# VHH binders against Pleckstrin homology domain-containing family G member 5 (PLEKHG5), part 21

Target 1, 101 residues: Pleckstrin homology domain-containing family G member 5 (PLEKHG5), of Homo sapiens (Human) (o94827r584to684)
Amino acid sequence: QLLLEGSLRMKEGKDSKMDVYCFLFTDLLLVTKAVKKAERTRVIRPPLLVDKIVCRELRDPGSFLLIYLNEFHSAVGAYTFQASGQALCRGWVDTIYNAQN
Short names: E, the ipSAE of ESMFold2; O, the ipSAE of OpenDDE; V2, 0.75 times the mean of E and O plus 0.25 times the DockQ between their complexes.

## First folded at step 23 (VHH; framework vhh_brivekimig_d4)

Design A92 (from A83 with R101K; at its last look DockQ between E and O 0.46; V2 from the best seeds 0.00; counts 0 for: pae E 9.0 > 2)
Fold by ESMFold2, look of step 23:
Structure A92 (fold): chain B 101 residues (1-101), chain A 121 residues (1-121)
Amino acid sequence: as target 1 above (101 residues)
Amino acid sequence: EVQLVESGGGVVQPGGSLRLSCAASGFTFSDYWMSWVRQAPGKGPEWVSMISGSGDDTIYADSVKGRFTISRDNSKNTLYLQMNSLRPEDTALYYCAKHEKYPDWSGTDYSSQGTLVTVSS
């Protein structure tokens, strides 16, 4: 079941932020990007299993950190996301937390 | 040659405290995210906490939040875990891990040794 979808800006490491469109389902999170001039989206990261996500709101307003763990509970991915505002950011963090519990 | 060496484990009663250290060498320590991971007897590894290269961003597993504090001293190439209010379920072999940078974030170096923490009365 689809729980939340929307636009975010994603940052990996020291690179510039990029625009993404995310879909959160009960069991996975998809990170997509609009295909230019085609009005469709392309999944740009492997599906992230919800039970392997560690998610935390950051001090920077409207931002949250997402750490992805492998089967050995070691971090294999780290992403900073920025929503349009703090309320939307909290909405993402809370919805991910609720999907895990 | 990446080297990660843990120390500071021991036996402590419930409610007690310990501070773990992880001495790092063979890489530019401040460039990398670091984690603490633990493995309880008969169980798989469990991630505990993670800290950014600068030390500005820290993240904790819910089970340790408010009790454990991760930190680093980049001038000493050392990662720390302050563990307070210890519980029997914190009993585990603790080890540090070095995470690769983007784009190869799938690469993680684990210590082979770890330091044992036993919480019992």
Scores: ipSAE 0.006, ipTM 0.309, lowest interface PAE 9.0, mean pLDDT 80
Fold by OpenDDE, look of step 23:
Structure A92 (fold): chain B 101 residues (1-101), chain A 121 residues (1-121)
Amino acid sequence: as target 1 above (101 residues)
Amino acid sequence: EVQLVESGGGVVQPGGSLRLSCAASGFTFSDYWMSWVRQAPGKGPEWVSMISGSGDDTIYADSVKGRFTISRDNSKNTLYLQMNSLRPEDTALYYCAKHEKYPDWSGTDYSSQGTLVTVSS
């Protein structure tokens, strides 16, 4: 089931951000990017299983941190996303949290 | 050269507390995200907690949330882990790790030593 979708900015380094479109389902999060010429979207990260995500809002307004864990609970990835506003950011974090419970 | 040296480990009873320290050198400490990682006997490494360069942002694994507190003193180039309400399953070798100025897991530097925490009756 699709829980939430929308545009986010994903950090790629300290000063670089990529526009992405994310789909949050009950069991996984998809990170996609628009393909301009084809007017389609492409998955640009492996699917992130919701139960392997640790997520928290950052002090930077509108931003949240997502840590992805493996089967040993080792961190294998970290993503910083920025929403267009604090309310939307909170919505993403809350929805992820609720999906985990 | 990046140097990370952990201390503060020991033997404690369940319900007890310990405070770990990680002394860092060889880089501008305040510029980098830091983590604590632990490895229990017979298990793979487990991420415990992470903190931003400024210390303003912290995040915890569910297994330690509410019991552990990560902090840092940038004036002393030291990372801390306050561990309360310790459980036998917290027994592990604890390492500090240096990340990037940006919070990703690429280019992470781990300590080679660690400090042993044993929780036992």
Scores: ipSAE 0.824, ipTM 0.905, lowest interface PAE 0.6, mean pLDDT 94
ESMFold2 (binder alone), look of step 23: mean pLDDT 81; pTM 0.811

Design A93 (from A83 with D31S; at its last look DockQ between E and O 0.22; V2 from the best seeds 0.00; counts 0 for: pae E 11.8 > 2, placed apart)
Fold by ESMFold2, look of step 23:
Structure A93 (fold): chain B 101 residues (1-101), chain A 121 residues (1-121)
Amino acid sequence: as target 1 above (101 residues)
Amino acid sequence: EVQLVESGGGVVQPGGSLRLSCAASGFTFSSYWMSWVRQAPGKGPEWVSMISGSGDDTIYADSVKGRFTISRDNSKNTLYLQMNSLRPEDTALYYCAKHERYPDWSGTDYSSQGTLVTVSS
């Protein structure tokens, strides 16, 4: 089931900042981006298993950190996401937490 | 420019302890989340722990919970990792990382050096 969707800005490592559209399902988080001229979105990262996410609200306004772990509990990705405000940011963090529990 | 310099690594027996330090400069240290990351020989990087700018919030990888303690001293611009009950699988190059915050969005800044921890009899 789809739990939450919306626009975020994403930063990963030294990569440029990106506008993304995310879909949070009960078991997966999908990170997508608009496909030019096609009126579609493209999944741009491997599906992130909700049970392997470490997610925490950041002190910065409207931002949260997402660390992705592999099957061996090793970090394989680190992402900073920014929502349009602190309330939406808290909503993402809480919804991810609830999906894990 | 952002500079992160680790120290405190060495060779230690299983069950031993080490305290790592990361001296930070070139940014307002207290404003940023910091992490410890490690890379074992021949393996990819593994996130170990992170701490909020104020130090009030800490999180740990499951593999180190209860054995490692992350801390910071914002008056000395220094990040710490106290490692207790060390195991051979903790052998790795340890390095600290500065996490970007909104709105700058420059990502994660990693030290290029690291400090080597070897756990062996």
Scores: ipSAE 0.005, ipTM 0.179, lowest interface PAE 11.8, mean pLDDT 79
Fold by OpenDDE, look of step 23:
Structure A93 (fold): chain B 101 residues (1-101), chain A 121 residues (1-121)
Amino acid sequence: as target 1 above (101 residues)
Amino acid sequence: EVQLVESGGGVVQPGGSLRLSCAASGFTFSSYWMSWVRQAPGKGPEWVSMISGSGDDTIYADSVKGRFTISRDNSKNTLYLQMNSLRPEDTALYYCAKHERYPDWSGTDYSSQGTLVTVSS
């Protein structure tokens, strides 16, 4: 079941950000990017299983941190996402949290 | 050269507390996100907690949330982990780690030593 979708900015490295479109389902999060020429969307990260995500809002308004864990609970990936506003950011974090419980 | 040296480990009873330290050198400490990770006997490494360069943002694994507190003193180039309400399953070798390219985990430098925490009756 689709819980939430929308545009986010995903941090790449120290200073770079990428526009992405994310789909949050009950069991997984998809990170996609628009392909301009083809007017289609491409998945640009492996699916992130919701039960392997640790998420928290950052002090930077509209931003949240997502850590992805493997089967040993080792961190294998981390993402910083920025929503267009604090309310939307909170919505993403809360929805992820609720999906985990 | 990046140096990370952990200390503060020891033997404690369940319910006890310990405070770990990680002394950092060889880089601008306040510019980097830092983590604690641990490895229990016979298990793979487990991420424990992460803190921003300024110390304003912290995040915890569910297994330690509410019991552990990560902090840092940038004037002393030191990372801390306050561990309360310790459990036997917290027994592990604890390492501090430096994240070169936040939030990319692939650019992480680990200590080679660690400090041993043993929780036992």
Scores: ipSAE 0.678, ipTM 0.870, lowest interface PAE 0.7, mean pLDDT 93
ESMFold2 (binder alone), look of step 23: mean pLDDT 81; pTM 0.815

Design A94 (from A83 with Y110W; at its last look DockQ between E and O 0.55; V2 from the best seeds 0.00; counts 0 for: pae E 10.7 > 2)
Fold by ESMFold2, look of step 23:
Structure A94 (fold): chain B 101 residues (1-101), chain A 121 residues (1-121)
Amino acid sequence: as target 1 above (101 residues)
Amino acid sequence: EVQLVESGGGVVQPGGSLRLSCAASGFTFSDYWMSWVRQAPGKGPEWVSMISGSGDDTIYADSVKGRFTISRDNSKNTLYLQMNSLRPEDTALYYCAKHERYPDWSGTDWSSQGTLVTVSS
């Protein structure tokens, strides 16, 4: 059920990147953030259905773009993620693609 | 007022090529991500491609990757879609869309008029 998990840096704009912890399941991706002094993490974005994600590695190594589509295949969200290295980035992109197929 | 006007559609044979244009006005074009969306008869809108404000980052739907190229000319406020190796399933009305500036990516504007591409022999 759980395919991949790990720390990423997420950006939705020109602001600084945010540290997040992501869980990729067969059917959805959760973006979470540790609460500073809590023993739990919080889901900070609506759950992203895997079959509505378009994910591509960016030209800048270690980064990938995630486009979220609605039921009409229109883009309703976009997220830039930074992994700690190019190999880990490709791992996220490939795992998401494989989960869709 | 934001205006997006598509042009360049037409009828082409399978395997042919076509280039679409989207003339933009009413906003600072270079600040915004832009996309192409298409709608085939009997289907909902389908996202095709996106490009960053600078033009440095592009992303494509799997169905068009390797065949379509999105680009922009910020000096002319114009977005382009070069479509090669066209297939009958590419037949659709094509729309350009303006995404909201960082960090507000939730908003989208498009003209709804579109430009018709028909791929048929």
Scores: ipSAE 0.006, ipTM 0.242, lowest interface PAE 10.7, mean pLDDT 78
Fold by OpenDDE, look of step 23:
Structure A94 (fold): chain B 101 residues (1-101), chain A 121 residues (1-121)
Amino acid sequence: as target 1 above (101 residues)
Amino acid sequence: EVQLVESGGGVVQPGGSLRLSCAASGFTFSDYWMSWVRQAPGKGPEWVSMISGSGDDTIYADSVKGRFTISRDNSKNTLYLQMNSLRPEDTALYYCAKHERYPDWSGTDWSSQGTLVTVSS
């Protein structure tokens, strides 16, 4: 079941941000990107299982940190996402949290 | 050259406390996110906690949330892990790590030594 979708900015480094479109389902999060010159989106990251996500709002307004753990609880990825506003950011974090419980 | 040296490990009884330190050098400490990771005998590495360069943001694994506190003193180039209410399952070699890039952790610098924490009655 689709819980939430929307545009986010994803950090790929200290100073680089990428525009992405994310789909949050009950069991997984998809990170997609618009294909140039097409009305299509492509998945740009492997599906992130919701139960392997640890996330938290950051002090930077509208931003939250997402850490992805493998089956051994090792961190294999970390993402900083920025929403267009604090309310939307909180919505993403809360929805993820609720999906985990 | 990036240097990370952990200290503060030891033997404690269940319910006890320890404070780990990680001395960093060879880079601008305050510019980088830092993590603690641990490896128990016979198990793979487990991520424990992460802190932003400024220290304003912290995040924890569920297994240690409410018991461990990550902090840093950028004036001393030192990362800390306060561990309270220790349990036998917290027994592990603890490492600090410097994060270079997101989401790829391939650029992460790890200590080669670690500090041993043993929780036993």
Scores: ipSAE 0.442, ipTM 0.771, lowest interface PAE 1.1, mean pLDDT 91
ESMFold2 (binder alone), look of step 23: mean pLDDT 81; pTM 0.805

Design A95 (from A83 with E100Y; at its last look DockQ between E and O 0.66; V2 from the best seeds 0.00; counts 0 for: pae E 8.1 > 2)
Fold by OpenDDE, look of step 23:
Structure A95 (fold): chain B 101 residues (1-101), chain A 121 residues (1-121)
Amino acid sequence: as target 1 above (101 residues)
Amino acid sequence: EVQLVESGGGVVQPGGSLRLSCAASGFTFSDYWMSWVRQAPGKGPEWVSMISGSGDDTIYADSVKGRFTISRDNSKNTLYLQMNSLRPEDTALYYCAKHYRYPDWSGTDYSSQGTLVTVSS
């Protein structure tokens, strides 16, 4: 079941951001990117299992951190996402949290 | 060369407290996210907590939320982990780790030594 979808900016470094479109389902999060000329989206990251995600809002307004854990509960990846506003950011974090419980 | 040296481990009874330290050198400490990771006997590494370079943002694993507090003193190049209400399942070798740029943390630098925490009655 689709819980939430929308545009986010994903940090690829300290000063680099990528526009992405994310789909949050009950059990997984998909990170996609618009494909030029095709009006299509492409998955640009492996599906992130919801139960392997840890999220927190950051002090930077509209931003939240997502860390991804492997099967041994070790952090293997981290993403910083920025929403268009603080309310949307909170919505993403809350929705992910609710999906985990 | 990146150096990470942990200290503060020991033996405590359940319900007790410990404070771990990690002395960092060889890099600009305040520029990097840092984590504590632990490895219990017979288990894989478990992420415990992480903190931003400035110290403004902290995150905890559910297993330690409300009991552990991560902090840092950038003037001393030191990372801390205050552990309260310790449980036997907290017994592990604790490592500090220096993270790289998002999103790839596969190259995260870990200490080679760690500090042992044993919680037993």
Scores: ipSAE 0.171, ipTM 0.590, lowest interface PAE 2.1, mean pLDDT 89
Fold by ESMFold2, look of step 23:
Structure A95 (fold): chain B 101 residues (1-101), chain A 121 residues (1-121)
Amino acid sequence: as target 1 above (101 residues)
Amino acid sequence: EVQLVESGGGVVQPGGSLRLSCAASGFTFSDYWMSWVRQAPGKGPEWVSMISGSGDDTIYADSVKGRFTISRDNSKNTLYLQMNSLRPEDTALYYCAKHYRYPDWSGTDYSSQGTLVTVSS
């Protein structure tokens, strides 16, 4: 089931932030971008399994960290996401937590 | 050449404290997220904690939250893990890891040795 969707800005490491549109389902999170010609969104990162996500609000307003773990609980990716405000950011973090539990 | 060298492990009683250090060289330390990972005998590796390049942002596994504190000193190229209220289940080989930046999803640079922490009474 689709639990939450919306626009975010995403950053990996020192790269500049990228505008993305995310879909959070019960079991996975998809990171997409608009596809102009197809009038659809395109998945631009490997699907992130909800059970392998560690998520936490950051000190920067409206930002949260998403750490992705492998089958052995080793961190293999890290993403910073920025929502348009603190309330929406909390909404993402809480919804991910609830999907895990 | 990237090198990560841990120290500070040892044998301690339950409820005790230890501080681990990870000396880093061969890269611009302050540019990278760093983490601590542990591996108990007979188990797979378990991520413990992660810290941003600046040191301003930290995150912890639920099993250690409130007991462990990750920190870094970028002037000394050193990562730390302060472990308080230690429990027998914290017994493991602890090692630090340097994370890759975009576009590299596939791997993390891990230390080759680690430092052993044994909590026993």
Scores: ipSAE 0.017, ipTM 0.414, lowest interface PAE 8.1, mean pLDDT 81
ESMFold2 (binder alone), look of step 23: mean pLDDT 80; pTM 0.806

Design A96 (from A83 with S106Y; at its last look DockQ between E and O 0.28; V2 from the best seeds 0.00; counts 0 for: pae E 9.9 > 2)
Fold by ESMFold2, look of step 23:
Structure A96 (fold): chain B 101 residues (1-101), chain A 121 residues (1-121)
Amino acid sequence: as target 1 above (101 residues)
Amino acid sequence: EVQLVESGGGVVQPGGSLRLSCAASGFTFSDYWMSWVRQAPGKGPEWVSMISGSGDDTIYADSVKGRFTISRDNSKNTLYLQMNSLRPEDTALYYCAKHERYPDWYGTDYSSQGTLVTVSS
């Protein structure tokens, strides 16, 4: 079941932020990008299993951190996301937390 | 060759303090988010804290908020974890980890040894 979807800006490390469209399902999070010349989206990251996500709101308003764990519960990646506002950011963080519980 | 070498672990009484260090080499340290992860014997790994490349953004697991402080000195390529008000449940092997960027999504480098923290009477 789809729990939340929407536009975000995503950053990995020192790379520039990029525009993405995310779909949060009960069991996974998809990070997608619009396919130019078509009205479709393309998954641009491996699907993130909800049970392997650590998600925390950052002090910068509208931003949250997502840490992804592998099957051995070791941190394998970190992503900074920016929502269009603080309320939407909290919505993402809370929805992910609730999907895990 | 990426190297991460932890130090500063030891035996301490409950309520005590300890400062861990992680010396990094083989990559541009300031470009990467860094984390501390811990693993108690017989338990799964637990993410403890994370810090941005610049050091401006930090985040903590709820179990350590207010007691632990992550920091870094990019001029010395060193990551730190200041641990205060230590409890027996903080007993674990502590590792630092370097987080990769796209396209190396699952590439994480960490020390194979870690540094042991034992909190006991």
Scores: ipSAE 0.006, ipTM 0.290, lowest interface PAE 9.9, mean pLDDT 80
Fold by OpenDDE, look of step 23:
Structure A96 (fold): chain B 101 residues (1-101), chain A 121 residues (1-121)
Amino acid sequence: as target 1 above (101 residues)
Amino acid sequence: EVQLVESGGGVVQPGGSLRLSCAASGFTFSDYWMSWVRQAPGKGPEWVSMISGSGDDTIYADSVKGRFTISRDNSKNTLYLQMNSLRPEDTALYYCAKHERYPDWYGTDYSSQGTLVTVSS
């Protein structure tokens, strides 16, 4: 079931952010990117299982941190996402949290 | 050269407390996110906690949330882990790790030594 979708900016590298479109389902988060030429969207990251995500709002307004864990609970990825506003950011974090419980 | 040296490990009974320290050198400490990671015998590495360069943002694994507190003193180039309500399953070799100026898991530097925490009755 689709819980939430929308535009976010995803940290990529030290000083770069990428515009992405994310789909949050009950069991996984998809990170996608628009392909301009074909007017389509492609998945740019492997599906992130919701139960493997640790998420928290950051002091930077509109931003939240997502840590992805493997089967051993070792961190294999860390992402900073930025929403267009604090309310939307909180919505993403809360929805992820609720999906985990 | 980046150097990370952990200390504070030891043997404690269940329910006890320990405070770990990580002395950092070779880089501008306050600019970088830091983590604690642990490895129990026979298990893979487990991420424990992360803290921003300023110390304003912290995040915890579910297994330690509410019991452990990560902090830092940038004037002393030291990372801390206060561990309360310790359990046998917390027994592990604990490492500190240096990340980047902004959170990602690439370019992470790990200590090669660690400090041993043993929780046993």
Scores: ipSAE 0.720, ipTM 0.877, lowest interface PAE 0.7, mean pLDDT 93
ESMFold2 (binder alone), look of step 23: mean pLDDT 81; pTM 0.818

## First folded at step 24 (VHH)

Design A97 (from A83 with Y102E; framework vhh_brivekimig_d4; at its last look DockQ between E and O 0.66; V2 from the best seeds 0.00; counts 0 for: pae E 6.9 > 2)
Fold by ESMFold2, look of step 24:
Structure A97 (fold): chain B 101 residues (1-101), chain A 121 residues (1-121)
Amino acid sequence: as target 1 above (101 residues)
Amino acid sequence: EVQLVESGGGVVQPGGSLRLSCAASGFTFSDYWMSWVRQAPGKGPEWVSMISGSGDDTIYADSVKGRFTISRDNSKNTLYLQMNSLRPEDTALYYCAKHEREPDWSGTDYSSQGTLVTVSS
């Protein structure tokens, strides 16, 4: 079940932020990019299990941090996302939290 | 020469409190995100908390949210972890980790000795 979708800018590590389109389902967050042929989207990162996400809005307007944990609670990924505005950013963080609870 | 030195561990009864310190040297402390990580006996490392270079942004593992508070004093180059309402499952070796100026978790940035916290009885 799809809870939220939309455009974000994503950064992992030192790389420059890239344009992505994300789908948040009850159990998964998918990170995709538009593929110009046939107006398709392509998943560009492994699906992120919602129950293994820890996220929080950052002070930088419209940004949130997502930390991804493995089954042993060790952090195995960190992502910074930028929404087009603070309200949309808060919407993403709140929707992820609600999907976990 | 970059160094991270933890202190403040000890033995405490359930429900008690401890404050851990991590003294940092050899780099511009305020430029970097810092974390606390713990490792229980016989288990793998578990991320506990992370704080931005300025201290304005903090984030916690669900297992410690509401009980632990990460903070830093950039004038003293020191990272802290205030641990309240301690439980036996908090027993672990606690160590601090330095990250890049942006969050990037690809492993421990620096090896450290850690400080042992034992919650028993």
Scores: ipSAE 0.030, ipTM 0.484, lowest interface PAE 6.9, mean pLDDT 82
Fold by OpenDDE, look of step 24:
Structure A97 (fold): chain B 101 residues (1-101), chain A 121 residues (1-121)
Amino acid sequence: as target 1 above (101 residues)
Amino acid sequence: EVQLVESGGGVVQPGGSLRLSCAASGFTFSDYWMSWVRQAPGKGPEWVSMISGSGDDTIYADSVKGRFTISRDNSKNTLYLQMNSLRPEDTALYYCAKHEREPDWSGTDYSSQGTLVTVSS
């Protein structure tokens, strides 16, 4: 079931952000990017299983950190996302949290 | 050259406390997110906690929430892990790790030897 979808900015290093479109389902999060020429979207990260995500709002308004863990609870990925506003950011974090519980 | 040197490990009884330190050098410490990870005998590495460059943001694994506190002193290029209410399952070799400027595990440095924490009655 699709729980949430929307545009986010994903940080790429210190000085750059990538526009992404994310789909949060009950069991996984997809990070996609628009392909302008084809008016299509492509998945740009492996699907992130919701139960393996640690998510936290950051002090930077509208931003949250997502850590992805493997079966050993080792962190294998980390993403910083920025929503257009704090409310949306909180919505993402809360929805992820709720999906985990 | 990036150098990370952990210290503070030891043997403690359940319920005890330890404070780990990680001395960092070879990079601008405050520019980087840092993590603690641990590896118990026979297990894979487990992420424990992460802290932003400024120290304003901290994140913990569920297994240590409420018991461990990550902090840093950028003036001393030192990362800390305060461990309270220690449990036998906390027994592990503890490492500090340097991330990329933004959290990116592909560029994480694990060059340290770790510090051993043993929780046993």
Scores: ipSAE 0.817, ipTM 0.906, lowest interface PAE 0.6, mean pLDDT 93
ESMFold2 (binder alone), look of step 24: mean pLDDT 80; pTM 0.799

Design A98 (framework vhh_brivekimig_d4; at its last look DockQ between E and O 0.58; V2 from the best seeds 0.00; counts 0 for: pae E 9.3 > 2)
Fold by ESMFold2, look of step 24:
Structure A98 (fold): chain B 101 residues (1-101), chain A 120 residues (1-120)
Amino acid sequence: as target 1 above (101 residues)
Amino acid sequence: EVQLVESGGGVVQPGGSLRLSCAASGFTFSDYWMSWVRQAPGKGPEWVSMISGSGDDTIYADSVKGRFTISRDNSKNTLYLQMNSLRPEDTALYYCAKHRYPDWSGTDYSSQGTLVTVSS
């Protein structure tokens, strides 16, 4: 079941932030990006299993960190996301937390 | 060549404190998120904490929140973990790790680690 969707800005490592559109399902988070010449999105990262996500608000308002863990609890991915406001950011963090519990 | 060398481990009583260091070389330290990871006897690795390249943003596993503090000194290419209020369950080999972006599985772990033993 789709729990939340919306536009975010994503940063991974030292790359510039990019515009993404994310879909949070009960068991998966998909990160997509618009196809430049078409009105559709393309999944740009492997699906992230919700049970393997650690998600936390950052000090900067409207930002949250998503750390992806493997079966050994090692971080194998890290993403900074920026929502359009602090309330939307908290909504993402809370919805991910609730999907895990 | 990427190198990560931990130090500062030892044997402490429950409630004690230790400060771990991780000396980094072979990459632009300030560009990368760094983590502490631990492995207790008989268990798989457990992520402990992570810090942004600038040091401005930190995050902790629930099991250590409020007791451990991650920090870094980018002028010395060094990552730190201040561990307070240590418990027997914190006994583990502690590694620092460098996060490769966008690499999903290629986290660079130290080959050595530093052992922390909390006696019960």
Scores: ipSAE 0.006, ipTM 0.344, lowest interface PAE 9.3, mean pLDDT 80
Fold by OpenDDE, look of step 24:
Structure A98 (fold): chain B 101 residues (1-101), chain A 120 residues (1-120)
Amino acid sequence: as target 1 above (101 residues)
Amino acid sequence: EVQLVESGGGVVQPGGSLRLSCAASGFTFSDYWMSWVRQAPGKGPEWVSMISGSGDDTIYADSVKGRFTISRDNSKNTLYLQMNSLRPEDTALYYCAKHRYPDWSGTDYSSQGTLVTVSS
């Protein structure tokens, strides 16, 4: 079931952000990117299982951190996403949290 | 050369406290997210806590929330982990790690770690 979708900016390095479109399902988060000259998106990251995500809001307004854990609870990746506003950011974090419970 | 040296481990009773330190060198400390990870005997590495470069943001594994506090002193290039209410299951070799955010494949880990043993 699709829980939430929308545009986010994904941090790449210190000073770079990428526009992405994310789909949050009950068990999966997909990070996609628009394909130029096409009305479609492509998945640009491996699917993230919701139960393997540790997520929280950051002090930077509108931003949240997502850590991805492996089966040993070891961090194998992290993403910083920025929503258009704090409310939307909170919505993403809350929805992820709720999906985990 | 990136260097990370942990200290502060030891043997404590359940319910006890320890404070770990990680001395960092070879890079601009404040520019990097840092983590504590631990490896218990017979288990894989477990992420424990992470802190932003500025120290403004912290995040914890559920297993340590409310008991552990990560912090840093950028003026001293030092990462800390305050561990309270320690449990036997917290027994592990504790490492600090420097992240190549967001690609964890570039994470630098200490080669030594500091041993924490919680036993009655």
Scores: ipSAE 0.582, ipTM 0.820, lowest interface PAE 1.0, mean pLDDT 93
ESMFold2 (binder alone), look of step 24: mean pLDDT 80; pTM 0.806

